VHH binders against Protein farnesyltransferase/geranylgeranyltransferase type-1 subunit alpha (RAM2). Designs and how they scored, part 8

Target 1, 316 residues: Protein farnesyltransferase/geranylgeranyltransferase type-1 subunit alpha (RAM2), of Saccharomyces cerevisiae (p29703)
Amino acid sequence: MEEYDYSDVKPLPIETDLQDELCRIMYTEDYKRLMGLARALISLNELSPRALQLTAEIIDVAPAFYTIWNYRFNIVRHMMSESEDTVLYLNKELDWLDEVTLNNPKNYQIWSYRQSLLKLHPSPSFKRELPILKLMIDDDSKNYHVWSYRKWCCLFFSDFQHELAYASDLIETDIYNNSAWTHRMFYWVNAKDVISKVELADELQFIMDKIQLVPQNISPWTYLRGFQELFHDRLQWDSKVVDFATTFIGDVLSLPIGSPEDLPEIESSYALEFLAYHWGADPCTRDNAVKAYSLLAIKYDPIRKNLWHHKINNLN

## First folded at step 18 (VHH)

Design aa2 (from z1 with W32F)
Fold by OpenDDE, last read:
Structure aa2 (fold): chain B 316 residues (1-316), chain A 123 residues (1-123)
Amino acid sequence: as target 1 above (316 residues)
Amino acid sequence: EVQLVESGGGLVQAGGSLRLFCAASGFLFKIFAMSWLRQAPGKRREWVALIRSEGSTYYADSVKDRFTISRDNAKNTVSLQMNSLKPEDTAIYFCARDLTTPYDELGTEFDYWGQGTQVTVSS
């Protein structure tokens, strides 16, 4: 780390809504100093290498401070404009940022900052971003900000070529990875206009296979529903899909609703929910939907009984 | 700034061994795949070996079972152990940061390269 001189800068006090006594307790002297210097430089509109270094120091101790990221961006943008090689300069910044990103997995400002850099970049690369994205997702598969950024990249670069395979790999590793399923849906949403009949059939088979592995997994059922809605009218779902779902509930719909103890076990409550949703769309099958939701409420998913009753009430 | 510095090259007799090293700096080394490439006189640069961030390795057919790529994330280094060297292995060997995904063809995406180290195998 390069050492810079700040003797010409008078630090400014931290602006906070906290009581002075609380501020003294909550903030270290070092943090106060760094922030004071940053505030001073900002007030002076200084965009310099020392200002850049100062932001790095602050980010190291307080990465959640949004203002410092904005300030850094302004510095980088300015310095880039004066650089002989803008690509090299921004790549250097991205390389620095990777380490910061890895060390701050829950920080959301970083991803906004990354987006800003890529927008500024004369020759941005999606592949360059993939290593950090992969690592962050592998560390936390539910990291919403990382997934959002990946989706943003896909759109920004208009590049979806490996997203299906990537989602498949994640699902193969963890079939319960809901984020992977969601991302897979994201792919289809963006590829729906170019999908072939063969691909549709293959995808349906994929879904069915995954459901068969773990019938009581909500993710593939939600995905199946979304997939069907994406490509078909709710009233015109393929009988194959309906028959498939029916295999997981047996003949429970032909039985009277009585005591939960008198009802058989089924392989998947989500199958029943899926069918209920489908049948609810058609007045001719609405009674089946009511029956299915009632069964969910009484035996197969009583924890969400209020939801099922609500769904019944909305079938009109 | 990213720096890749190769070392370990030299003159060796056919059947001999060399170990090449690449020291990396300026980026988060552990998250990137690294590759070795080589360029013989009058020939195009060719991909030799790849090591992923998680440690999986891949080799060109021409060097398979003779070369071994490895990495040390603590030291930010990637190595290439070359055994049973042949005259046709004579080339400048380059270390490169590899951006190729598992879904891409091997040896197709690189963004940074070293200056290379000369390997000469005499008959």
Scores: ipSAE 0.889, ipTM 0.960, lowest interface PAE 0.4, mean pLDDT 94
Fold by ESMFold2, fold request of step 19:
Structure aa2 (fold): chain B 316 residues (1-316), chain A 123 residues (1-123)
Amino acid sequence: as target 1 above (316 residues)
Amino acid sequence: EVQLVESGGGLVQAGGSLRLFCAASGFLFKIFAMSWLRQAPGKRREWVALIRSEGSTYYADSVKDRFTISRDNAKNTVSLQMNSLKPEDTAIYFCARDLTTPYDELGTEFDYWGQGTQVTVSS
């Protein structure tokens, strides 16, 4: 490792006018030194190995500072353009960025910078990106930045070949993983190949099997509704889906709407909501929808009763 | 800069054992799958073993039950314990960073490898 010499650089000091701002930003003497040097080198438009290292040090202590990321990108672009092996140079930058990405998972500049590197790369690889994405999703399955970046990669590379299997594996590991369900829908929305009747039927069976395992899990019910809307005109299975959903509510729709104490327990309030939504789309079944929403309001989901009354009011 | 440095090779009698080491640097080692490859004189490079970041292991049929791959993410090392060695195992052994996913055929995608360490098994 080399220690770079900055003795020729006249720093451009950072200043604040506010004492509260100083406490809030927590400016250390080292941060002030680094930023003073960086502002000077930026003013000189110095695109050098020492400038690259300086940006790495600043990013380590202040990863949200947009100007430093932009400066680093300019340095990398310059140095890669003069490199004998531009692919190797950019792959080394991605290797460095993996370390930074792991330590800064909520920093959107890092993900934007990754996109910028891939756009610049003469031969980018989706598989090269997957290890850091897997680790971060395994650590926090709700990290929307990481999921957003994976979706961007699928579109950028036009490569969805493993995404259905990946979503399936995550759902098998945790059937409540809503991010995996939404990513599975992302796959179907963006499928390039001809969708066969067999594939649609297999997916319907997959959804029904997962609902059967845990009927009160909202994720597959929301997914089923979205899947039906996406492919309704290609495969008509309305009666099969309605019959299936009905098995989770017993005979509650045959009972009078009275006191909540007189109504039985049901396996899934989400099945009732799904049925209400389905029946609400057709004026011929409006009364069924009104009854289902009413039952949700009085017993099966009373916390959201104002929502259900609103749904009733908007039926035509 | 990615560097993979193999060591532990040498001359050994058939039926003997060797342990190979690979020291990795210049990348976030713990997130990558790692493989051992080998190349016998005049032969094409072949895949030997894979260890994934979470510790799952896979082996070529020719070395199954004789070789054991392991990793130490704290030290950034991959090891290959080679037991019951045969003359057919004579090769240069390479440590490689492996990009194959669980959904790919094994031994098909590597982006970096070292200079290798020679293993010679005499009869």
Scores: ipSAE 0.701, ipTM 0.886, lowest interface PAE 1.0, mean pLDDT 88
Fold by OpenDDE, look of step 18:
Structure aa2 (fold): chain B 316 residues (1-316), chain A 123 residues (1-123)
Amino acid sequence: as target 1 above (316 residues)
Amino acid sequence: EVQLVESGGGLVQAGGSLRLFCAASGFLFKIFAMSWLRQAPGKRREWVALIRSEGSTYYADSVKDRFTISRDNAKNTVSLQMNSLKPEDTAIYFCARDLTTPYDELGTEFDYWGQGTQVTVSS
């Protein structure tokens, strides 16, 4: 690491508000010095290599300091303009940022900063971002910031070619990975305006297969509903899908509603919910919806009984 | 700045062995796939071998079962063990950072290259 001289700079005191925003960790004298120097350089509007290095040092100890990320961006933008090879310069910055990203998995400023760099980049590459994205998602499959960034990349690059396969791989590894299911939906919502009959059939088969593996998994049922709504009118759902869902509730709808102990077990309460939603859209089947929601309230999902009653009351 | 420096090339008789090394710096080595490529005189550059970040390996048909790619993340190095060398293996060998995904065709996307090391196999 290159050492720079700051003898010409008078450090400024740390503002109290910044201390409140940052986890009040014990501020070392070194930290105070670094922050003081940064504030001074910002006030001087210094955009230089030493300023850049200073931001790196501060980010190492206080990655949540939003102002430092903004300052670094301004420095990078300025230095880029003076560079003989802007692509090389920004790639260098991205390479530096990968390590920082790895060491700060819960930091959201990093991802905003990455977006800003890619916007600035003359020839940005989605594939270049994939390794760090994969690493971060593998470390924490529920990392919202990483997923948001990946989705942003897809839109930014208008590139969805690998997202379906990627989601599939994640679901194969963990069928309960709701983030993967959500991302798969993201694909269908954003990648294509039109879907072929073959694609529809294949996707439905995929969903049904996954539901069959774990019928009491909410993710694929939510996904199925969303998928159907995306491409079909609620009243025009394929009978195949409805029949499929029906296989998980047995003959419960043909039985009188009694005490919970007198009702049979079903394979999936989410199937019942799915069917209730479908039937609720048609006046001819609305009675089935009422019964289904009642059963959910009484036995199969009593934790959400208030929701089920609400749904019944809102059936027109 | 990314640097890839190849070493280990030289002259060897047919049937002999060589081990190439590539020292990488300037990036988070452990998260990137690495590839070896080669270019013979008068021929286009061809992909030879790939090692993913998790350690999975892939080879061109021409070198399969003869070459072995490996990596050491602690040292930021990738190696190519070349056995049963043939005159047809004569080429400059390059180390490259590989951006291809598991869903891409092998040996199609690279963003950084070394200067290469000469391998000559005599008959």
Scores: ipSAE 0.880, ipTM 0.955, lowest interface PAE 0.4, mean pLDDT 94
Fold by ESMFold2, fold request of step 19:
Structure aa2 (fold): chain B 316 residues (1-316), chain A 123 residues (1-123)
Amino acid sequence: as target 1 above (316 residues)
Amino acid sequence: EVQLVESGGGLVQAGGSLRLFCAASGFLFKIFAMSWLRQAPGKRREWVALIRSEGSTYYADSVKDRFTISRDNAKNTVSLQMNSLKPEDTAIYFCARDLTTPYDELGTEFDYWGQGTQVTVSS
């Protein structure tokens, strides 16, 4: 802990409570002092070690205050330009930011600041980012900002080497984790130039195995549709996939349409939706698509019945 | 600033034991995997042992069942208990911050290491 002398600084008083700040009840006296000093140093355009320390103290008590993050970034940019070792300087800032992240798991300014640091960094490392990302996802597996940052890192570094295995591990932990399924699709979208027939077949088998385990889980069904659409040389639905999906609806298409009470239960309404979309693309099978959408409207997904009627009308 | 300071090295007879210590500072120690590396005279630095943030441990084949890596997240320390020491264990031992993921080959991804501590095993 470095201690600095600010006695030469005349604090600028915090502005009266403006309309944007109407929800704040109380400022501590320490907070008012720190902000008064910060406003003074900003007005002096002071980009110094003591100003850097001041921003750290303010972030510690008010981590959501975007003006202080901007000021800190300006100080870091200035001081790194004067540093003998810019890599070491920015790595120290990342190490500090890990501590701030641990103490502020829901603060989104941290991730924006982190991106800005990596963009400045002469030799950034994706693997250096993974420990804090793991901590944050372990704490909240649905944290949108952390997932968005990981995706940004993959793109920034052009590195997807382990993302398929990572998504697989998260799906094994929680098969309903839609963020993991979405991240798995993100991998295929961005790694498509290394695709082989074996890799596509292995992925299709992975998807079908997970559907078989929990057939009424929407995530792998929407993933399956997206996966087949992404690899457009599969525009004609594979008969293996159609046969597989059919096993979850029984013989419902052979039955006359009647009251919902006359229709049997099925293992997956999402299988029926998947098949309806598939059959709707080919005039030879459109009658099956119309019947499948009708069944969704009457029994298997009536909450969305207006959507199904709309789909039927579009098949004209 | 990341600092890793090794201690506990020395001269030991074959079959003896030593315990190495590594004091870490300047980073959020508990989220990082930590490794011990060693470098024998005239040889490349080689990976010896890894302990992940959650406590899982991994060892090079040459030291399995003789060495034990452990960590104390409250004190920011990593230790290496070395038993049944052999002359071929003679090396400078380094504590390292390890970025190896579960999907990487072990012993390939370090970003910081200390100055090392000499371990010499005599016959």
Scores: ipSAE 0.723, ipTM 0.898, lowest interface PAE 0.8, mean pLDDT 88

